# Ledger of designs, part 18: VH-VL binders against AP-3 complex subunit mu (apm3)

Target 1, 249 residues: AP-3 complex subunit mu (apm3), of Schizosaccharomyces pombe (o94669r175to423)
Amino acid sequence: TNEFFIHVLERVSAVYQPNGKLAFGTVKSDMECKCQISGMPLLLLSLRPGTKLGNVRFHQSVNLKRWKQHPDQIEFIPPDGKFTLASFQTDFATQKSLPVVVEAKNKLDGRFEVRIRNTGKKSVENLKILITIPQALKSVTVTEGNYIFRASKYTHMEEGILEWSVKKLAWTSPALVLTGFLAPLKKDANSTEESSSYSKLEHLDLQYKLQGSTLHNFKVESLKMLNHPDKKSYKGVKHTIIAQNVSFR

## First folded at step 4 (VH-VL)

Design c16 (from d4 with light chain G28D S30Y A50Y Y92D; framework fv_disitamab)
Fold by ESMFold2-Fast, scan of step 4:
Structure c16 (fold): chain C 249 residues (1-249), chain A 122 residues (1-122), chain B 105 residues (1-105)
Amino acid sequence: as target 1 above (249 residues)
Amino acid sequence: EVQLVQSGAEVKKPGATVKISCKVSGYTFTDYYIHWVQQAPGKGLEWMGRINPYSGGTYYNQKFKDKATITADKSTDTAYMELSSLRSEDTAVYFCATEIGYSYGTDAFDIWGQGTLVTVSS
Amino acid sequence: DIQMTQSPSSVSASVGDRVTITCKASQDIYSWVAWYQQKPGKAPKLLIYYASSLQSGVPSRFSGSGSGTDFTLTISSLQPEDFATYYCQQYDSLTFGGGTKVEIK
């Protein structure tokens, strides 16, 4: 069978301020292909007219002369098996493109709460929340998933990283909640005045995968075999967003 | 809607006691501190103290520790501030405030009561 | 106890002017500073938190900057509704600055 598969992987890196504003964000995209076409095909992949790829880097088999004349056309001779056809980068401009919303609150007596919602239309997979804990942790409860606390190697306040893992967060799921309590640093048991000291949460990181979604208005229009135009080939296109470095600090 | 509603203006004689209320609505009363702030006529803001409504634990500015008593009633979602042995220098507007915020990076007083004027005169 | 020294105590300005108010902490307070606006007879209104974060609903002509011990509130183009008294506040010992009255000139 003559089959060609394209998987568009969009890797998101972003830094958000404590007020929820995006400070910096980029999306690095790879077109990962798998060629199962017999012989030596000369392929022409056509993108939606007007498509512009930022900071594009192509596989060595791509005809750059043709691409410079027609920026929405990629002509190439695929290697056998798996390869990356093109890599490109764009700035992450729109907040609503990421479906996972994080709310973190520092409450009274060392209590804190981290609330996660999926506001999108697709399930979020392999969700990992890394919470920087500034001092000794007394207790933690989660509504779903698993957690583990990893103490820092050179800590003086028993600080560390609390890793909260959720295999799947469906778009129909209610908000997931983590409630934690920090251990007091010092307390005067004979005083009704609050003398306990508690640091505040200031840093969270998110990692997750979202299948079937794209941050670009990217569309593959056609795939033609130029040296054998009478032969048809099947093409499959898949999109995945990978949030790999999303920080709140 | 999140609101802090304070009791009305008070006129008191020197030596009297006054108790001001701050009624909370729109959020869970026991989740955040309630703060009290004094503002003398034509002067600036001065923090007096705070209460943890869940535990009843209080923390005061040393200037006000022997003058003010802050309490909370969980059954009515109301915080109170009582001033004893009133003197003319206690004439001021008193505000309650809370630091709900949205972001974990803020302790700012984002919700304020409307203020209560206490006048101490003969 | 952390002292917050605010300057100037008053400034006379005209509509359209750029107004700058400064606040100095007696010790390092990182970015734990808020700025408030107060009009006569009313409760203070939060403008800026975490030194430079604009509170929702506050006009973009207001901005905050600084970290450590030196902080600034800037009004880029003063409007008639901006004549008020402004206060800085640090979060640790909850000390307010002395206030800056922005008056019509």
Scores: ipSAE 0.006, ipTM 0.503, lowest interface PAE 9.6, mean pLDDT 83

Design c18 (from d4 with heavy chain R50W N52D G57D; framework fv_disitamab)
Fold by ESMFold2-Fast, scan of step 4:
Structure c18 (fold): chain C 249 residues (1-249), chain A 122 residues (1-122), chain B 105 residues (1-105)
Amino acid sequence: as target 1 above (249 residues)
Amino acid sequence: EVQLVQSGAEVKKPGATVKISCKVSGYTFTDYYIHWVQQAPGKGLEWMGWIDPYSGDTYYNQKFKDKATITADKSTDTAYMELSSLRSEDTAVYFCATEIGYSYGTDAFDIWGQGTLVTVSS
Amino acid sequence: DIQMTQSPSSVSASVGDRVTITCKASQGISSWVAWYQQKPGKAPKLLIYAASSLQSGVPSRFSGSGSGTDFTLTISSLQPEDFATYYCQQYYSLTFGGGTKVEIK
């Protein structure tokens, strides 16, 4: 068998301000490979010119001398089976945004609203929105998906995490909306008067997967067997973005 | 190596209290919830509750709310589950479990303790 | 409260057989389903998460499918080490199915 598979897995960490402006963003990427080539091939992986690999760390099989001379070429002798060829980190450009956009609004009388939209061109999968609730939650309605509230038992405010889950959010989907109502803040235990004031939502996190997309200009142009240039190997390249630490504050 | 190691089997009399430990190693204790699961002899699995070791926050299955107390000690990377006012129906294997390594929109329990048998008899 | 109805409660099978186990949720739970294998005297082992994602190290003969309320675990060609009890779990509000014992015919 002469097959070689590459899975580029990009793990995203980002912090957005309430106005949607990116405060900080970084992507940690792994090039996960599976080698099913008979013999001991000497492989050359060529990347699209302009691909940037920040703070790159290579598998021990990589010819570092060649990489330093030609930073779009990765020459290596793969181990059998699965291995990580390269790990690298990139920062977001100031004009680049993630495909999932969140808008959270605090309204009158303890009402709040969280809107989620997919502005990309690929479906978002296994979307989880973790909303920090600063006090007791009275009711919640979602336009799609399911929710669960995990509350603290240590406070009369019953603060906790509201987890909103959506299996798939297509790029053609209208915005998804979660509407919630907070219970009024309670005063001191010695007071019978309930506060009519409400805390504001200040923090939420996103987690999701995005198949077939990349946050870099990353493209594998070719894979050659240098010691057998007359042989062809099938290469499969898969791209997955994993948003795991995306915060809106 | 990621592992959860539980304390040994206990035999208690009705009305007693028992405290089971779950020692965590191989990852940052405060990053993930620790769950507790009951399995009565010859029966299925029943979720009891979770603790967030970072905050100390807990959440319980209503069935266990007045029976179980879950705590965590960050200095020893150990979670605890205490059962009070033991009755014969509390006889079960108790498991701790965590949800690391495989989650992007999942809370599946990927690492489990070996289980602790609690027998309530006179 | 979300109820998980698992069927069958037991199945007798031979090595090489295709085994199918089903779980039905009392309400929509998207893909928030995991499947576990438990052998006597041992802790459960995670096989499948997010309804269809295979846990690392689990043989490819195990597969999961389903969404919403109906979920299925399939073992395409039963091996001797697969005789065990299997549990589904929805982790939306954390309830387990009643279990399915796969035993030798």
Scores: ipSAE 0.000, ipTM 0.387, lowest interface PAE 20.2, mean pLDDT 81

Design c19 (from d4 with heavy chain R50Y G57Y G105D; framework fv_disitamab)
Fold by ESMFold2-Fast, scan of step 4:
Structure c19 (fold): chain C 249 residues (1-249), chain A 122 residues (1-122), chain B 105 residues (1-105)
Amino acid sequence: as target 1 above (249 residues)
Amino acid sequence: EVQLVQSGAEVKKPGATVKISCKVSGYTFTDYYIHWVQQAPGKGLEWMGYINPYSGYTYYNQKFKDKATITADKSTDTAYMELSSLRSEDTAVYFCATEIGYSYDTDAFDIWGQGTLVTVSS
Amino acid sequence: DIQMTQSPSSVSASVGDRVTITCKASQGISSWVAWYQQKPGKAPKLLIYAASSLQSGVPSRFSGSGSGTDFTLTISSLQPEDFATYYCQQYYSLTFGGGTKVEIK
């Protein structure tokens, strides 16, 4: 068979401020290909007109002279089997925001809320929110999903990590909400009054996968075989976002 | 050979349920979405929804959300579309389709099943 | 929802004629448009994707153009096998146009 497949994997690293604004973020993208074309084809991959890949590194088979003249065209002779055609980096500020947005709010009386929204166009899968709890946790309620509290072994304030898991988050879903309450502290051993002082949430981490979407807004327009026009090849293009290093602090 | 093969024509009475199948071959079933499209007699194409066969996640056109249920069986590489509480207006040809050749931001349907005619009559 | 208004609903043409079909989106959709051909009793076949990209195996007499809200499909010299119904589709949120039947005169 003559088949050529492209899988675009985008790995996300981002830091958000407590107010929900992006402090910095980068996306490292790999264009992973699988070639099952007989012979030695000369291929031309065309991206959306005007595309300019940032900090790009190409496979050694790529014609760099053509790419410098036409940054939306990648001409190459593929090796057989699996290989990385290109690796490139994008900046969130110049492309597109992350599809999953988290808002964390510290409220009065030791109450806090974590709200999650999917602002993208595809469903988010295997979403995990890791909330650093700074002192003893009294109670937790979630609108969807499951939660597990993992206490830190070496603290006297009973701090730990609250892990909130949601299997699917559609872009049409209303915001998912976790509400928690921290246990009150006493002013001293003989006090009948509870302290009004509570630690604040300062750290959250997100982990998830999103199939069928890109942060770069990257698009493959066509794949042509320049030296063997009688050969038929069928291209498949897949996109996956992997968020494993997204923090709020 | 990449192909989608659908189950045969069905004739049902009002109030019945029908389940039609779409068996895929020639590619990895869990790698691409499967879409469903309705075409009423003498009318145009109308998109119904899709399933991600890897996760089982479904997304529906609001018009069909309470009528259609889309499922997938990874062990048999088969997607299903079930219509409940059938009415005469559900009489149509139903197509499954996939987007093997394209990125998510094109979503063009390059491979189609042959279609399944569902007739609802009393 | 994004509405796709396709015109004309039908056109009568002779072999060798140039046929133009138009599709208008109710809002901007960049180039996220595909065109399909459907013959009676058959499944649709993809002709054009991304507004202007020709699907592999489709004759070069078919071409697409447009961006934003206005799109066209052109058949430069109609052949006997081209008498069919044609549909545009925007795949930003997956709606089809109403279709254009190309009929023999």
Scores: ipSAE 0.000, ipTM 0.387, lowest interface PAE 19.8, mean pLDDT 81

Design c20 (from d4 with heavy chain Y33W N52D Y104W; framework fv_disitamab)
Fold by ESMFold2-Fast, scan of step 4:
Structure c20 (fold): chain C 249 residues (1-249), chain A 122 residues (1-122), chain B 105 residues (1-105)
Amino acid sequence: as target 1 above (249 residues)
Amino acid sequence: EVQLVQSGAEVKKPGATVKISCKVSGYTFTDYWIHWVQQAPGKGLEWMGRIDPYSGGTYYNQKFKDKATITADKSTDTAYMELSSLRSEDTAVYFCATEIGYSWGTDAFDIWGQGTLVTVSS
Amino acid sequence: DIQMTQSPSSVSASVGDRVTITCKASQGISSWVAWYQQKPGKAPKLLIYAASSLQSGVPSRFSGSGSGTDFTLTISSLQPEDFATYYCQQYYSLTFGGGTKVEIK
């Protein structure tokens, strides 16, 4: 058959400050294509009018002269099979927010709490929260999902990573909460019977996937075969966001 | 606009009870701790306790556990602190405060009420 | 509980001066210190959290440093509106320092 598939895959990296303010954020996007069109088609991909891709690298088949004159148009001759049409990267705008909001608190007596909400309009899939634990855990409770503690190699302090996994966080879901208690590391020589020493948690990472959304706020308007405008081959576009390097420090 | 608004000044006799309020607006009341802080005339700040408005769970400074009772009313977005068996040394300005944060290191109080003066005199 | 010893209790300074206030914890508290400014008749205002992070909206002349047991708040060039009392606070048991009053020289 004569079919052309487009999958826009956006990989997110971001660092948030303790107050929740974004310190740094980038999105690296790949337009992954699969061509099953006979012959040597000349294709024109049109983006939403006014779209301009930053820090873009194109497949060798792309007509750069046309793109420079019309930044919302990508003209190319596809290879057969799978290929990357374009790769581009942008920094987060100051108003950009990710759909998963994390609130993390160190409490008294070694207690800590991590609260997670999906503020978007799409379900978040395969959510993992990786909490850096600086000493032994006494207990952990989660409102939903599973957790696993993975001790660091060569540890005598029993520090490690607490991985909290939620398969699906729906846009209608109430906030999910993890509550944990640290075991006292030791009593100081000068400590009373009531006092214990606890480290504070300083770092967590998020990983998740989101289908059907884009952080670049662009849209594929059309795909036309310029040398055979009577043929239909475009089957639509799929969008996926992968958050793999999102840190709170 | 995020703000905590406290009830007005109170003058009480020794042995009386007083209940002061802290009305929350501009954020979700049940999402953050509400703290209470005492400041005696001419002295520094002293933490009294906190409440989780979602669960009603409380933590007290041992100095205040038999003096103060902290509560929260989710229907009115209001936290309360009640002081019982008032003595002259309870004369102070009482502040409510919250710690609005989204990650580690947010145990600091970034939003404060205006304070409520409680005077205990015979 | 953890004791926070703040020094000096008062300092006399002129506009444009560099002012340094210190706070010492009775045991290690990592970076878990906040600094507040309080003017007479007003509620405290958060300046610094996690020892060195500047609160949004606070002028850059304020800075915090330190870790473990010794912490410092610095005002690089004192302004008229900076005459106030300053407090440190630790996060483990939420204990405040005794305060430092910055007075007009």
Scores: ipSAE 0.005, ipTM 0.442, lowest interface PAE 11.5, mean pLDDT 82

Design c21 (framework fv_rovalpituzumab)
Fold by ESMFold2-Fast, scan of step 4:
Parts: sequence; structure tokens; C-alpha cells
Structure c21 (fold): chain C 249 residues (1-249), chain A 122 residues (1-122), chain B 107 residues (1-107)
Amino acid sequence: as target 1 above (249 residues)
Amino acid sequence: QVQLVQSGAEVKKPGASVKVSCKASGYTFTDYYMHWVRQAPGQGLEWMGRINPYSGGTTYADDFKGRVTMTTDTSTSTAYMELRSLRSDDTAVYYCATEIGYSYGTDAFDIWGQGTLVTVSS
Amino acid sequence: EIVMTQSPATLSVSPGERATLSCKASQSVSSWVVWYQQKPGQAPRLLIYGASTRATGIPARFSGSGSGTEFTLTISSLQSEDFAVYYCQQYDDWPYTFGQGTKLEIK
């Protein structure tokens, strides 16, 4: 068959301040292709006019002379099977916002609460919230999903990572809530104050996938076979956001 | 909406006691300490103490130990501060305040009552 | 207890000028310092927490800086509504302690 598949994978790294403001962020994107076209096709992929790709690296088959003269046109002779057509980087701060919003609260007597909302228009998949626990964890409850506490090795405080997993968070879902209780720190000889016995949560990490969304302001307009203009081989572009390094500190 | 509403002004004689109330609304009363801060006329702010509404545990500043008592009624989300053996220099505006953290690291007094003027005079 | 010392006691400035208010702690309080604004007859209003983070609804002309023992509140392009008393407070350790205040008045 004569089929050509394009899958744009956007890997996000971002750090948010406790107040919810973005401190810095970057998106590394790979344009992963699969070619099942017979013969020696000469392909022209056209991007939305005005598209600018940062720090772009092209597959060896790309006509760099054409791209430099027409930065919205990628002309190439694909290898058979799977390959990466282009890899590029975009400053996340100038793109669309991430759909998952995290709010964490340190409360009285070692209690804490983590709230997660999906503010986008697509379902979030395989959501994992990694909460750094600074001391022994007494108990935890979640409104949805599963949790696992992974104690750090070589620690006397029983500190560790609390991993909260949710298979799917629809954009219509109410906020998901995790409530936890820290065990009090060892008794101080001269202290009678309860909250001096508890550390505060200071670090969360998010990991998830979001199908059918893009942070880039680029669009594949067309894919044309220059040496066989009557053949139709293109099935469209899939977009996936992979948030694997999103921190709240 | 989050707010703290205090009882009205009081006039007391030296040696009497006063009990000021502070009714909380718009948040989970037992999740945050309730603090009491006073301000004498023309002077700065002075922290008196705090109460944990969940446990009833209290911490008082040294200058008030022995004559202040802080309590809560969780069924009505109301905090109370009683000051005994009043002196003329206890004339001040008394505030309740809470530190509601909406994100990591926010422990400031972001919600204050309107204040209660307590005048101690013969 | 941790003693918070503010300077100057009174700062006389004209509208449109820049005001810089200082707050010193007797020992390190890391970044756990809060700034409040108080107008006559009103409760204090939270301006800055964590030494440098503006509270919700606070105009961009207010900024805070510092860590350890020395902290500063800066108000750029003073407006008429900014003439008030400003207090710093540490929340690193109990008892919570306030500075004595800096009165910002029209020159």
C-alpha cells in the first residue's frame, strides 16, 4: 500500500512557582514518520505559512537548500519504514498553556492537600503525580485513582515519593483531590508547638500524555508527492503531548 | 467568599475580662490556625497567640500567658479570645487573622477580621 | 524571639517618586517575610509574602526582595493611595514578630 504516517511528539519540561506562575519551560518535538510508499517518492511537506522551527535538525534526506529558501517547505526522499523527519525545540513560555493545573496546600497538624484539574478540551491519560514527602507519612486518601508510597533508601525520616496514578482525567471531570497526613517529627525537648513538628511539601512532579493537542503554532497543511501528483498516500498528522518533566516548586 | 467577622466594640473597667468573637466563613475552619493580633492606638502590631481549631491546642506569647484564653466552637466556625485582669494599657484594636495557603509556601495572614476596639478605662 | 527592625520610621516622598523601605531580622528568617499595608481605621492588607511574591490583586508597582536578615519593599511611581503605614513580619519561627512600621507620608 502507499501510506505515509506523521506523528508529532512534543516532550514538555517546565517548572512552576508555588503561586502557579511559569518559571521556565521548553518543548522538544520529534516529527516521527512511517513510510510505506512503493518506488522512489519525492515528498513535499508544507507547513503553515510563517512557521518558525527552533534549533531544528533534519533527517539526511531533507533538501536543506529548499528549506532555507522556503522555511515552510520540507522536501525529502523518505527511507522505507520508520524515521524521524525533524527534531526541533520551542520555548514553552510563548506557546499554549498546559491543561493540567496543580494546587497544593500545607495545612495544620501535618495535613496537606493536592488538587488536580484538567482545564483543556482533551482527556489527560496516564496521569501520575509524584509528591515528595519530607518525613513519615501517616495516611493518605484520594478521590480517584491509586497511590503508592516509595520510601527513600538510607533515610531516618522515612521520607519518600508518594505516587498518585489516574488512568484518565476528562476535561469535564471535577477536581481530583489527595489528602494526606504527615507523622509528627521526633519530640523536641523544649518545644510545645505542634506545627514546628512538621515539614512542608515543597516539590511535586507531573507526568501524563495528551492525545490530539499541540503546544506549537504550526500545522501540516499538506503532503504532496512531487513525482506522482495523482497518488494519495497521506493519512494526516497525529499530535501527542508528553509531559514527563513538569515540576511545581 | 472567605471572611472573618468579629464582635462589636467593648468598654471595660480595669480588672474586668473581655471575650472577643471571630466568625469564619468560606473555608474549612479546622484546616488553619486562627491567630490573634492587637494594636494599641498609634502603635504597631503585636501577636498574642494562636489556636489549632482541629485539636484545640494553643500557643500564647509570653506577655499574655496566664491571662489569655483562646477557644473555638467548630459547630459555628467561631473563635474566641478572652483577656482577663484588664489594664488601661490593654486598650487596643484586637484582630483575628488566618493564614490560608492556596499554593506552596503561602503562610501569611491573608484574611483579617475587621477588628474589635476594646477600651479599658475607669 | 526574632526582632524585626524597620527603617526609616517615617519616609516623606512625593507622588510619582520611588520609595524603598527596609526591614532587618535579628537572625536569619530565610525568605519567610511578609509585608502589609495599613490605612487609618482598617485592618492590615497583605502585599508581599515569601519576601518577593505579590499577593493576589496587588499592583505591579509593589515589589519585595531580600533573604536571610535584610529585606526591602519597593514602591515605584507612588500613587496617592499608597501613603499608609507599612509593616514587615517574619513567619519562619514562633512567636511571629512584626517590625514597628514605616509611615509613608506626602512630602
Scores: ipSAE 0.000, ipTM 0.429, lowest interface PAE 13.8, mean pLDDT 82

Design c22 (framework fv_rovalpituzumab)
Fold by ESMFold2-Fast, scan of step 4:
Structure c22 (fold): chain C 249 residues (1-249), chain A 122 residues (1-122), chain B 107 residues (1-107)
Amino acid sequence: as target 1 above (249 residues)
Amino acid sequence: QVQLVQSGAEVKKPGASVKVSCKASGYTFTDYYMNWVRQAPGQGLEWMGWINPYSGGTTYADDFKGRVTMTTDTSTSTAYMELRSLRSDDTAVYYCATEIGYSWGTDAFDIWGQGTLVTVSS
Amino acid sequence: EIVMTQSPATLSVSPGERATLSCKASQSVSSYVVWYQQKPGQAPRLLIYDASTRATGIPARFSGSGSGTEFTLTISSLQSEDFAVYYCQQYYDYPLTFGQGTKLEIK
């Protein structure tokens, strides 16, 4: 038995408004393949009928004439080993959603709260929440995971990035909560009154991986060897979403 | 708990054959490829091939084609590697290894058997 | 087949120092490189995959870099338990191939 593996990697960049609505988003996808088939196979990869790939770029071995006539079919002669069969990019529709939902709240007396939920049906892996802290941080507590504060160099306010790491967020998990307190600010010398004041959180970023899901609703239906129809090959397909630059601002 | 447990040490004469076993536990045996890697005393690692427990499909390194056979018994979650026509330079520790916890296609082996020493001497 | 060449064969360093180990592929392997640590009498231990990604449980002092044909494993502030043999492996193409190893020993 000869084998062919496909790993669909979907790298996500998105910006959400403070109210949780998607402002814009882009998904850059690669079909990373691994070929372990003897000889020079002529392969036909069939996608779910009606599949449309945006801004697609194919490996040089792909028969573009066939692709134009049958957009759900990719005919190619693979190199041995690893290669990228296709790269494509789509923008999120306004209704598109990612499984990790964030709610950030600024409260009185410098207190803030960041709440994270997984609303999908699969576990989220290696979750990082990067919270932009606008001034000196007094204290932090988290319900799960680890955190580290990295102060900016040459800062006037002792601002920095608070990195909150969670190895796995199961879809059945209750919301994870980070609660923090900012140290009070002092007014300028020219102010008429002294008072404590606090900046508000305005930015945070997420990074994570999600195995076994796809944002494009694309499915590999079959893989056939056209020049050797009696020769069987095993087809393995994996889907991974990599949230790289997901901002809430 | 994912674990690979191999059979015990073997001493063979040149020209004989040896069959090493590797029993898997703690995961679905048919979901991951089983690889075989050997290491001669004081030397580096040498990949011998892999077997797909689901299909029975195999790929062997060219240096072992014709002398090696990899098989599995899915009812016992056990992989086997048989090496024939043994030579003195086949003396090595033989490992089974698999990739469980990492992104597909890495062939980065995070789970290894404890190794089986095969000594070939006259 | 793709040949992986490690250098030096032996690297002598003192505890607390930085060690840099090199691995060269005979042709481009993109980022498809793995690093293992092996101590006497033990099976290899996965350290780094995809050239620069640390495996679960691996201390932050281990880091990997490189792409194409040149790869490096760096160990910052060596600990006594780090003295071992290190192997690189490519998984760009079959057969999978390993370097010959670099032995890290106490100076």
Scores: ipSAE 0.000, ipTM 0.388, lowest interface PAE 22.9, mean pLDDT 83

Design c23 (framework fv_rovalpituzumab)
Fold by ESMFold2-Fast, scan of step 4:
Structure c23 (fold): chain C 249 residues (1-249), chain A 122 residues (1-122), chain B 107 residues (1-107)
Amino acid sequence: as target 1 above (249 residues)
Amino acid sequence: QVQLVQSGAEVKKPGASVKVSCKASGYTFTDYYMHWVRQAPGQGLEWMGWINPYSGGTTYADDFKGRVTMTTDTSTSTAYMELRSLRSDDTAVYYCATEIGYSYDTDAFDIWGQGTLVTVSS
Amino acid sequence: EIVMTQSPATLSVSPGERATLSCKASQSISSWVVWYQQKPGQAPRLLIYAASTRATGIPARFSGSGSGTEFTLTISSLQSEDFAVYYCQQYESYPWTFGQGTKLEIK
C-alpha cells in the first residue's frame, strides 16, 4: 500500500478592536505527515506559486538547496510513519478574516447581547465563547448550546468568565444569540448624579476548530515521487484551523 | 472554474474504434492524474485506467488492456481515451474524472466530465 | 480484485424519513471507501470519502460510517432532491472498484 497524508494545522492568535478591525494576528502552522510508502521514495511537494512560509523550520530530510532556489518546492525522503515536515509562522494578513463574526452590544438597564455567525462555507466545531463579566450576573439565555459561569475568587464585584459552548456551528445556521442581564450596582440614594449603574462588556475570546480551510492561502498543488514518476503515492491533504486565542476588545 | 468538458456522443459499428476527448480548465493539468470510468446501462461504474499528464505514464484495468490507449496533449490541457475493437457490450457513458484533492484525504473523484455516450450497434 | 456489493438494490422511503444504505467489500479495505450520488443524466457527485468525511458542500444529513468490510451511508430527514442512485467505491488497491448501486425512490 503506498499512502502519503499531509495534515496542515494552523493555530491562530488574534486581537480585534471593538470596530472589528484586526489589531494583531499570528498563525503558527505545522505540516504533519504520515508516510506508508515502501522503500526509499524521493518526494517532491509543490506549493501554490507565491506561497510565503515565515520562519520555516524543515525536517532534516528536506533538500534545503532546492528550497532556496525554488521556494514553492519541498524535496525530501520521508521517514516511515508520522513526522513533521515543516513548521512555520506567519503574520495574519489584514485582508484575511476568520469565518466567525461576533457582535457584542451593551443595551439599556444592564442587558447585553452577544451574536455570533459563521460567514464561511465550512462548519465551525467545538466553539467556545468566553465573555468577561465585569460585575454580578443576574441571568443568561442562549439560543443554542450550554453555558457556565466561573466566578473569580479574588474579586469583590462578583466578576468572572461566562463560557458559552456550541458543539457545531454550520455555515447555514442562523445567528446564535446570548442575552444576559447584569445585576445593578448599588447607588448612593442621596446622590443627584445621573451616572450609569451598570458596567459595560469590554472583552470576549473565541476558541474553535475549522476543518478544510487555510488562512494564508497555503495549498499543496501536487506530490510527486521523483524516483517513480508514474507511481501514485499521494492520498490526500487535510487542513485544520485551530483558533486558540482570538480576542475582541 | 475547475471543469472537465468531454466530446459529443458517438455511434459506432462492432469492430470500430472510438476516441473520446476531455478538456480540462481551471487547474494545473499536469499536477493530477486523469481517470476514465464508464457506466453501461443497468450496471455500476467501471474504472478503466488513468494517465499521468506529466510523464505520459498509464495504468489500465485488466479488462481493457490491449484495446485501450490513454493520451494527453498538455498544450491544450486535453486527455484522450481510445477504445478499439468495439463490441456491443461497450455501449456505455464514458467519463473522465480527476482527483484534485485540495483539502481531501482521498483518491476520490471530485471533478467529473459530463460524460460521453458511446453506442455500439450494427 | 476487490468486489463491492451494495444492498438493497432499491430502497423505498418517504420524505422526512431516514435511509440507511449498505456497502460490503470482499476483503478488508480499512476506511478507504467513497460514496457518490448520481441523478439521471448527470455525472456522479462526491458525497463522502475515507468512509466518514463529508466532501465540501455536502449537507450534514449525509453521514458515513464503517471500517474493514462493512460500510454504511445514512441520510437523515430525506429531502426531495436526495432521491437518486448511490454508489460506493474502494480505493485500497487498483483496480478501483464500485458497487452496483442502490436506488433510493419515493414510497
Scores: ipSAE 0.000, ipTM 0.380, lowest interface PAE 17.7, mean pLDDT 81

